# VH-VL binders against a0flq6r38to208: the designs that were tried, part 14

Target 1, 171 residues: a0flq6r38to208
Amino acid sequence: EARQFEDQHLIFSAPTSAGKSIVAELLSWKVASTGRKVLFVLPYISVAREKLHQIQRCWRRDDISVCGFIGPQASNPNEWLGAVCTIEKAASLTNRALSEDWFEEIGMIVVDEMHMVFDSSRGAHIEHMLSKVLLWNQSALEKVRIIGMSATIPELYRIGKWLDGAKVFEA
Key: E = the ipSAE of ESMFold2; O = the ipSAE of OpenDDE; V2 = 0.75 times the mean of E and O plus 0.25 times the DockQ between their complexes.

## First folded at step 6 (VH-VL; framework fv_imvotamab_arm2)

Design n1 (at its last look DockQ between E and O 0.71; V2 from the best seeds 0.00; counts 0 for: pae E 6.1 > 2)
Fold by OpenDDE, look of step 6:
Structure n1 (fold): chain C 171 residues (1-171), chain A 120 residues (1-120), chain B 112 residues (1-112)
Amino acid sequence: as target 1 above (171 residues)
Amino acid sequence: EVQLVQSGAEVKKPGESLKISCKGSGYSFTSYWIGWVRQMPGKGLEWMGIIYPGDSETEYSPSFQGQVTISADKSITTAYLQWSSLKASDTAMYYCARDTYLHYGLFDYWGQGTLVTVSS
Amino acid sequence: DIVMTQTPLSSPVTLGQPASISCRSSQSLVHSDGNTYLSWLQQRPGQPPRLLIYKISNRFSGVPDRFSGSGAGTDFTLKISRVEAEDVGVYYCMQATQFPYTFGGGTKVEIK
């Protein structure tokens, strides 16, 4: 039961992004510290760049390599534990992980502005990517934990149910 | 690849019970609705109801409430539609279809259909 | 229940010519989340239904670009820019803004 809770997907919702981001980053750091990969998914290039610098700065002292996948870029799975991606790049990266057989190395995916999943264009990409994660988790020994950061919206419960009964924290 | 595979055609008599199945594969079964749709011979589509296998939340059309039972077994990624007592008027093609939780009413993937014939 | 009314019931079309199907709902299909859950489905003879358009105007994967959806509120339209032989079948609109979901009566597209 304790293991189940630890593997449960999480959704953090708050009016301001600072608090939920800190929690997500701390949880991500813990995963990265165990040697599993963490993907940070951001909706915009500018936000992704900022997050990249922030995570790099924070994780440098622990010698945890963090790379950015914001534009065209090749990756070596052995070169990083943290990846900061745009939505589109995250989708590509997860597809590569599946095709190149290193998806099991991913321990966590953090999706910022997850409420955008209800948008037609961006929502489709998020849904598609995370749906693959959910499918993977059904048979995986080491599951990928999803953390969603969202604005406070009435439809959060829908995201929660979709993510296999994710725990929703509303501030 | 997402697939919904339904059980085979059924020939039954009035008063008999029946349970048909719809097995999903190629996706996270517990993360999407499974709906049932009736199509009487030469007629249009009728929404019967829907179930979320993740927690078995179920909704019925008022026209089918109490007439059928929708259920799911997530362990074998299968949804069910059942009758306790069939009527001749239940003769129809029955489809299952997947619906997303985030975007209602897509019905993006369909089963091949199960033909149910009820006659004396 | 939301009533979906399709017109016409039958649409005979010459190959290569456009077709247009209307769907009207008895009340607004705008969901509280801001989306409009109106879908268009195609059912070819002897086949299960197939999703063409979702949320008014989004083509589902694999759907040719000759299919397009439009509309808002209570009035929706499916257009086929150039009807092909494989487009023969019955088309349905469906609302999923609220339970119970409801289908239109269908529009039969056939070749003259």
Scores: ipSAE 0.619, ipTM 0.870, lowest interface PAE 0.9, mean pLDDT 93
Fold by ESMFold2, look of step 6:
Structure n1 (fold): chain C 171 residues (1-171), chain A 120 residues (1-120), chain B 112 residues (1-112)
Amino acid sequence: as target 1 above (171 residues)
Amino acid sequence: EVQLVQSGAEVKKPGESLKISCKGSGYSFTSYWIGWVRQMPGKGLEWMGIIYPGDSETEYSPSFQGQVTISADKSITTAYLQWSSLKASDTAMYYCARDTYLHYGLFDYWGQGTLVTVSS
Amino acid sequence: DIVMTQTPLSSPVTLGQPASISCRSSQSLVHSDGNTYLSWLQQRPGQPPRLLIYKISNRFSGVPDRFSGSGAGTDFTLKISRVEAEDVGVYYCMQATQFPYTFGGGTKVEIK
């Protein structure tokens, strides 16, 4: 059944971002169109700001609100379905979703440059955030799907196994 | 809060069986390795083996292969170390520790230890 | 099995002075993925071990910056820039590049 495939985590690896970006965009749009939240996690403010504008333009046609968590701004969860975040802000936002009881509204987390989980300083934020998602998914009726986009590195199979057997696409 | 809580101290006689436990909480138990480390009285650390509870993949130190069984029950988030027939030389402190697929040898959380005493 | 040899076996140190611990492996610890999985652990009296440093030189979260690791290949060093009373204990190097994981014999750091 399609439900089983919809719960499988995915990691896309390619020398360039073009192909993996399109698939992630389609999957995230599908989730947002069903009324569930999508979080986009990016490593740098400038890249996150550009992605925010891009997603806002694309999703405006379907009247889907997208908010940025790149600086000190805060918002009510009912004001958006898409959130574009830096790594640290995404970690804070997922903690907030757990403490404020709206984590179940999250349908998907898209992590750009997912190989940064191996980064000695910033990787812990990604690891801790995704570990909480994995813990949540153990008992949740509606699970959070993780989509990763990464550079091609040998260690990607470790992330795949860690993410409960995520499917790794190398193209 | 990540925790590893081990079962209490044991006093046993040679030839008896024993199963000690390590219960993990505060994290996805199936996403991390659990390793077992022996420390004999007054001695250093010895790696006994490791299990990945997600698929039960297990590796043993050759020194302990066939002497102990490492297992896990993911439904209660618990790893086990088991002897079918204890020897006096098994008297030691036993630790469990969490390791990750993301880095090897990153034993970031340790249990409090289980003292096993085997004497007649 | 990769043999890990630590020196010295005992390191009595005056408070506030540096300490240096050497660890040598019987073969290269460079994994096929290019990483070197060499860790340093501290065991205070009566306590379980705790992680100090991983992958040669990366300090684990909450570890004071007076601890540093260095080395390559088969030769590794843990340094404590200024020893404090709480640093008393036994220090172990450990390799996780190959199964079985193996520990060094330990170095006892104590205050003179």
Scores: ipSAE 0.099, ipTM 0.689, lowest interface PAE 6.1, mean pLDDT 87
ESMFold2 (binder alone), look of step 6: mean pLDDT 92; pTM 0.941

Design n2 (at its last look DockQ between E and O 0.86; V2 from the best seeds 0.00; counts 0 for: pae E 3.2 > 2)
Fold by ESMFold2, look of step 6:
Structure n2 (fold): chain C 171 residues (1-171), chain A 120 residues (1-120), chain B 112 residues (1-112)
Amino acid sequence: as target 1 above (171 residues)
Amino acid sequence: EVQLVQSGAEVKKPGESLKISCKGSGYSFTSYWIGWVRQMPGKGLEWMGIIYPGDSETEYSPSFQGQVTISADKSITTAYLQWSSLKASDTAMYYCARGTWLHYGLFDYWGQGTLVTVSS
Amino acid sequence: DIVMTQTPLSSPVTLGQPASISCRSSQSLVHSDGNTYLSWLQQRPGQPPRLLIYKISNRFSGVPDRFSGSGAGTDFTLKISRVEAEDVGVYYCMQATQFPYTFGGGTKVEIK
């Protein structure tokens, strides 16, 4: 119905490192402001750490807790609305959300370098994680929205079809 | 958890109609292709066609175009293979299989098969 | 339609010995995206087909290491390094580079 357009998954494609993610940043802030969790999934520890600091600075003004699931973790709090994760940690975190019955608290997953779903060694983690989101959304009242940032590649339309007809915006 | 469960064996006469089913569970039905494969007794495998239940996009092998109808009902996560008028040459085992947009040729889950026998 | 030709038609093999199955396509299986969508399936007696290998050489989850795929362009090979009793069945190559998808005629592997 009328909410279907707001629940549509989005993919933003851009040249390497061009970085036009302001819409994803605003959408994720809006979700966190309503009290639902946002996961940011990035492929490399260095870029994930940088993103973590950026989100923490931006959301500190609104007192929105943001933590990292990046590499070795000593003691991460269990209360957060923003989580910045590497691919493998995001997969583990979503599995934990399902097994511990808090998956419905997730409002959005933002996947950077989404074309890595095709990566032979790490792509399966992205594919399995997002497949669980797609299955969850089949019966959920409030869906988890997927926002992807990707390189411009011919295979991008296949990701869009797989994500229930995600809207692809090309720069 | 992913399963494709097909309807039971059928014994029919030439000229009768038939609709067999393939129910998918444990995954997002609208995000994957369902393909149909025929295996005639003692013979190899033949692709009949595929459907993407998300938008009902359907592709038929030329050998089966106009011979069968492939459809899906996403509300009950079920794909169908249908004949309006069976022929004796339609006697075969019919399999459904799940495919992906991400990896062409990766049909990871198969139904158990539906044996269709058409004889006078 | 892309014709897939398998040889041999039948491969009787002594337990523990290697088996090699050839598949040749009537045209290149290299897709416009640069990938080659050549798969190998196994059908054990009385069972549905199951996936062994995809994109020439990628072993599907749960498939033993004794199965390997190789090839390029129009010529492809499935190898079983040491045939076990459970490997009895018919093996099919399949191309998904171009619709309609097409299968090879099958190769029956059986114990001598």
Scores: ipSAE 0.390, ipTM 0.776, lowest interface PAE 3.2, mean pLDDT 87
Fold by OpenDDE, look of step 6:
Structure n2 (fold): chain C 171 residues (1-171), chain A 120 residues (1-120), chain B 112 residues (1-112)
Amino acid sequence: as target 1 above (171 residues)
Amino acid sequence: EVQLVQSGAEVKKPGESLKISCKGSGYSFTSYWIGWVRQMPGKGLEWMGIIYPGDSETEYSPSFQGQVTISADKSITTAYLQWSSLKASDTAMYYCARGTWLHYGLFDYWGQGTLVTVSS
Amino acid sequence: DIVMTQTPLSSPVTLGQPASISCRSSQSLVHSDGNTYLSWLQQRPGQPPRLLIYKISNRFSGVPDRFSGSGAGTDFTLKISRVEAEDVGVYYCMQATQFPYTFGGGTKVEIK
């Protein structure tokens, strides 16, 4: 039961990004510190660059390598534990993980602006990517934990149910 | 590949019970809902109800409330539609369909249908 | 329940010519979340329904661009710019803004 809670997907919603981001980053750091990979998924290039710098700075003291997948970036999966990606690059990276058989190395995926999943265009990409994660988790020994950061919207419960009963925290 | 595979055609008599199935594969079964749709011979489509396998939450259309039972077994990624006592008027094609929480009405994958014939 | 009314009941079309199907709802299909959950489905003879359009105008994956949806509130339209032989079948509009979800009566598209 305790393990089940530990592996439960989470959705954080708050008017401001600072609080929910800190929580997500702390949880991500914990995962990365165990040697599992963490993917940060951002909706925009500018935000991704900023996040990359931030995570690199924070995790530097622990010698945890963080790479950015914002442009046409390719790297050896063994070279990083943290990946900061745009939505499109995250999708590519997860597909690569599946095809190259290192998906089990991924411990966590943090999706910023999760509420965008309700958008038809960009949301479809997020849904597609995370749907693969959800499917993977059904048979995986070590599951990938999903953390969604979202604006406060009435429809958050729908995301929660979609993500296999994710715990929703609203501030 | 996402698929919904339904059980085979049924020929029954009035008063008999029946349980047909819809097995999902290629996706996280508990993350999407399953709906059942009836299509009487030569007629249009009718929503019967929906079920969320993740928590077994079920909703019935008023016309079908108490007439059928919708259930799911997530362990085998299968949804069910059952009658306790069939009527001749239950003769129809029955479809299951997958829906998403994110967009209501986005029933993107459908089963091949199960033909149920009820006659004396 | 929301009543969906489709017109026409039958639409005989010459190959290569456009087709248009109307769907009207008995009440607004604008959901509280701001979206309009109106979908269009195609059912070819002997086949299960197939999703074409969701949320008024979004084509589902694999749906040809000759299909387009439009409308707002209570009035919606499905258009086929150039009807092909494979487009023969019955088309349904469906609302999912309010449960129970309801279908239109269907429009049969056939080739003249």
Scores: ipSAE 0.880, ipTM 0.934, lowest interface PAE 0.5, mean pLDDT 95
ESMFold2 (binder alone), look of step 6: mean pLDDT 93; pTM 0.946

Design n3 (at its last look DockQ between E and O 0.59; V2 from the best seeds 0.00; counts 0 for: pae E 8.1 > 2)
Fold by ESMFold2, look of step 6:
Structure n3 (fold): chain C 171 residues (1-171), chain A 120 residues (1-120), chain B 112 residues (1-112)
Amino acid sequence: as target 1 above (171 residues)
Amino acid sequence: EVQLVQSGAEVKKPGESLKISCKGSGYSFTSYWIGWVRQMPGKGLEWMGIIYPGDSETEYSPSFQGQVTISADKSITTAYLQWSSLKASDTAMYYCARDTWLDYGLFDYWGQGTLVTVSS
Amino acid sequence: DIVMTQTPLSSPVTLGQPASISCRSSQSLVHSDGNTYLSWLQQRPGQPPRLLIYKISNRFSGVPDRFSGSGAGTDFTLKISRVEAEDVGVYYCMQATQFPYTFGGGTKVEIK
């Protein structure tokens, strides 16, 4: 059962981002330290670039490689344990992971501003990406854990139910 | 590829029991509602009820409450529609359909249908 | 129960011409969450139904642009801008704003 709680998806909801981000960062570091990949999904290039530099600095001392998938890229590197991605790039990267047979290396996906799943233009990328994770987890030996950071909204019940009964921490 | 595969056609006598199945594949079975729809010969569509296999939450149309049982076995990704005692008026085509978590009543994928014939 | 009334019962159309199907509900379909859960389904002869339009006007993935939905409150319309041979079948509106979910009686689209 304790093993099952480690596989349980989580959604953190608070009016401010400070408390939400530190818990997600500690959980993601723990996953990366075991050698499994962590994806950080953020909605905006500037926020994602700032986050990339922050995580790179924090994880440098532990020799944990962190790569950015933000905006146009000339190459698509494969050797990393942390990836900071915009929404569209994360969707592309997870599709690549499935087609190239390394999806099992992913231990965690951290989605910032998860309530954007309801966004009419960009929400489909989040929904499709997470739907593939949910399908993967039904039969996979190495499961992917989803961590969501969200604004406080009443629709979080729908997201939690959809994410296979994710635990919602609400302030 | 999302698919809903239903069990084959049934020919039954009044008073017999019956359980028909709807097997989902290509998606997370526990993350979507499964609904059942009846279509009597030459008639329109009737909503019978719906189940969420993730927690077994179930809702029936008042027209079918107590007449059928809707259930699911998430370990084999299968939903069921069951009668304890069939009537000739149960002769119809029965469809299962997947409903999404995002929108209620968005039946995006349908089974092929199961023809049930109850002869006197 | 919310009664869904479709008009016409049958719509013979010339190939390449438009078709328009009306659906009226006995009460408002606006849910307490602000959404209107009104969808349109197509059932071709001998086939199961398939989704065309959800939440009044959103086209489902893979549905041709010639299908469009509109309306508000209690009055809704499905339009086919140029009917093709493959569009022959019965079209249903459906509400899921409240239980029980209810269907319209259907509109048969035929080529004349």
Scores: ipSAE 0.026, ipTM 0.643, lowest interface PAE 8.1, mean pLDDT 86
Fold by OpenDDE, look of step 6:
Structure n3 (fold): chain C 171 residues (1-171), chain A 120 residues (1-120), chain B 112 residues (1-112)
Amino acid sequence: as target 1 above (171 residues)
Amino acid sequence: EVQLVQSGAEVKKPGESLKISCKGSGYSFTSYWIGWVRQMPGKGLEWMGIIYPGDSETEYSPSFQGQVTISADKSITTAYLQWSSLKASDTAMYYCARDTWLDYGLFDYWGQGTLVTVSS
Amino acid sequence: DIVMTQTPLSSPVTLGQPASISCRSSQSLVHSDGNTYLSWLQQRPGQPPRLLIYKISNRFSGVPDRFSGSGAGTDFTLKISRVEAEDVGVYYCMQATQFPYTFGGGTKVEIK
């Protein structure tokens, strides 16, 4: 039961992003510290760049390599534990992980502005990517934990339900 | 690849019970709804109801409420539609379809259909 | 229940010519989440329905670009820019904004 809770997907919702981001980053750091990979998924290039610098700065003390996949960058899965990606790049990266057989190395995916899943364009990519994660988790020994950060919306429960009954924290 | 595979055609008599199935594969079965749609011979599509296999939350069309039972077994990624007592008017093609509330909306993938014939 | 009304019932079309199908809902299909869950489905003879358009105007995967959806609120349109032989079938609009989901009556597209 304790293990189940620890593996449960989480959604943080708050009016301001500062608090929920800190929690997500701390949880991510814990995962990265165990040697599993963490993906940070951001909706915009500018936000992704900012997050990249922030995570790099924070995790540098622990010698945890963090890289950015915002543009046309090639990735070597052996060179990083943290990856900061745009939605599109995250989708590509997860596809590579599946095809190259290192998806089990991923421990956590943090999706910022997850409420965008309801958008036609952005939502399709988010859903597609996370759907693969959910499918993977059905048979994987080491599951990938999903953390969503979202604005406060009435339909947040739908996201929670979709993510296999994710725990929703609303501030 | 997402697939929904339905059970084979059924020939039944009035008063008999029936349970048809829809097996999903290629996706997280518990994360998407499965709906049932009736199509009477030469007629249009009728939404019957829907179930979320993750927690078995179920909604019925008022027209089908109490007439059928929708269920799911997530362990074998299968949804069911059943009748306790068939009527001749239940003769139709029955489709299952996957539903998502997020990006694609409704019924992005369909089963091949199950033909149910009820006659004396 | 939301009533979906399609017109026309039948649409005979010459190959290569455009086709247009209308769908009207008895009330707004705008969901509280801001989306409009209006879909268009195609059912070819002897086949199960196939999703063409979701959320008014988004083509589903594998759907040719000759299909397009438009509309807002209560009025929606499916357009086929150049009808091909494989487009013969019945087309349905469907709302999933609220339970119960409801289908239009269907529009039969056939070649003259």
Scores: ipSAE 0.624, ipTM 0.878, lowest interface PAE 0.8, mean pLDDT 93
ESMFold2 (binder alone), look of step 6: mean pLDDT 92; pTM 0.937

Design n4 (at its last look DockQ between E and O 0.73; V2 from the best seeds 0.00; counts 0 for: pae E 5.2 > 2)
Fold by OpenDDE, look of step 6:
Structure n4 (fold): chain C 171 residues (1-171), chain A 120 residues (1-120), chain B 112 residues (1-112)
Amino acid sequence: as target 1 above (171 residues)
Amino acid sequence: EVQLVQSGAEVKKPGESLKISCKGSGYSFTSYWIGWVRQMPGKGLEWMGIIYPGDSETEYSPSFQGQVTISADKSITTAYLQWSSLKASDTAMYYCARDTWIHYGLFDYWGQGTLVTVSS
Amino acid sequence: DIVMTQTPLSSPVTLGQPASISCRSSQSLVHSDGNTYLSWLQQRPGQPPRLLIYKISNRFSGVPDRFSGSGAGTDFTLKISRVEAEDVGVYYCMQATQFPYTFGGGTKVEIK
């Protein structure tokens, strides 16, 4: 039961991003520290760049390599533990992980602005990517934990339900 | 690949019980709804109800409330539609379809249908 | 319950010509979350229904671009720009803004 709680997906909702981002980063750092990969999924290139620098700065002291996948990049899975991606790149990276048989190395996926999942265009990519994670988790020994950060929106619980009963924190 | 596979055709008599199935595969079964739709011969589609296998939350159309029971067994990724006592008027094609929390009424994937014939 | 009314009941169309189907709801289909959960489904003879459009105007994967959806509030339209032989069947609108979900009566598209 305790392990189940530790593996439970989380959704953080707050008017400002500062508090929920800190929590997500701390949780992700913990995962990365164990040697499992963490994906940070951002909605925009500008935000992704900022996050990349931030995470690199924070994790440098622990010698945890963080790479950015914002534009056209090739990567060796063995070269990084943290990946900061746009939504589209995250989807591609996840597909690669499945096809190249290193999906089990992923410990956590942090999705910023997760409320965008309700948008038809960009939301489709988020939904598609996370749906694969959910499917993977059905048979995986070590599951991928999803952390969602969201604005305060009506019926946020729907995302929680979709993500296998994720715990929703609203501030 | 997402698939919904339904049980085979049924020929029953009035008063008999019946339970038909819809097995999902290729996706996280507990993360999406399964709805049931009736189509009487030569008629349109009728929404019967829906279940979320993740927690067994279930909703029925008022027209079908108390007439059928919708259930699911997530361990075998299967949803069910059952009657305690069939009527001749239950003769129809029954479809299951997947729905989502994100896009209500998506019904993006459908079973092949189960033909139920009830006659004396 | 929300009543969905489709028109016409039957739409005979010449190959290559456009078709238009209307769906009207008895009340607004705008959900509290701001979305409008109106879908269009196609059912070819002897086949299960197939999703064409969701949330008014979004084509589902694999759906040809000759299909388009539009509308708002209570009035919705499905258009086929150039009807092909494979488009023969019955088309349904469906609302999922609130339970119970409800279908339109269907529109039969056939070739003249």
Scores: ipSAE 0.874, ipTM 0.935, lowest interface PAE 0.5, mean pLDDT 94
Fold by ESMFold2, look of step 6:
Structure n4 (fold): chain C 171 residues (1-171), chain A 120 residues (1-120), chain B 112 residues (1-112)
Amino acid sequence: as target 1 above (171 residues)
Amino acid sequence: EVQLVQSGAEVKKPGESLKISCKGSGYSFTSYWIGWVRQMPGKGLEWMGIIYPGDSETEYSPSFQGQVTISADKSITTAYLQWSSLKASDTAMYYCARDTWIHYGLFDYWGQGTLVTVSS
Amino acid sequence: DIVMTQTPLSSPVTLGQPASISCRSSQSLVHSDGNTYLSWLQQRPGQPPRLLIYKISNRFSGVPDRFSGSGAGTDFTLKISRVEAEDVGVYYCMQATQFPYTFGGGTKVEIK
């Protein structure tokens, strides 16, 4: 009746980014270490570039390749296990994964500033991307786990309900 | 592609029961609310209620509370509107619509409608 | 229940001319979360309703630029800058700030 802990989507909300970062980093590293792809979705080019360098440095010790989808990219989908993407590029990348039949290789999508789903101009990309994950998971053998990091807002429980009963952690 | 397909037109007599359906496809059925809207011939729109198929939570308009039953079967991605005893005044077009969870009451996809005719 | 009052009831318009539809609520539509859940729907003859505008002024995907929404609190307006033949139908405002959700009575837009 209850979902397994490993399959449950998670949303972290805390005043400090450090607390949110460490849990997401550990969970994403564990997924990547099993050979499955992890996508990191960030709202702005500058923060995405910073995150890209950070993850590349951290995962180099384990020889886990990480690339950026922040602008034009000359790579194929099997050259990396970590991808740091802006919102629009993440939406495009997941659409490509479906059309090119490698969506099952994705183990986790980490969405930074998940409250951006309510943004009138850019939120639709997040909503549509994650809705496809939710549909995929209904019948897929290889499910995708969603990890969200968000500012503290009253609407987080609405997002949790939408994400198939995601657990919301505050402070 | 998100789609809501409703069951076909019904012609009934007063006192009969009826259950009409709304099948959702192309999205995670358990993640969005489904609302029901009545439109009597030549009249405007009336909100009847909504259901969240994920946990079956429902809300009814006071005008329809106790008059109809809204339910869902998530295993076949279908929502239902049901009467135990139809009245002639139930003659109307009935629409289902998906409520986008981001903006309450924003019905982004609509079924084609089910015409229910109840006459003696 | 929040009563939604639309004016006019009928709006005959010459092709290419603007149309303006007013919607007034019996109380503020500002939700406790700060949003205003006021939508505009279009129902063409023989068709189900379709969404035009949400949260007062946000145009839904695929809705032409000639449709715009404005307003605040209890007073809202839908404008069609240049009415086209495809715009014939009935327009409804709707609030979802609180249960029960309620519709305006509708405004029929016709070409004449």
Scores: ipSAE 0.197, ipTM 0.713, lowest interface PAE 5.2, mean pLDDT 86
ESMFold2 (binder alone), look of step 6: mean pLDDT 92; pTM 0.938

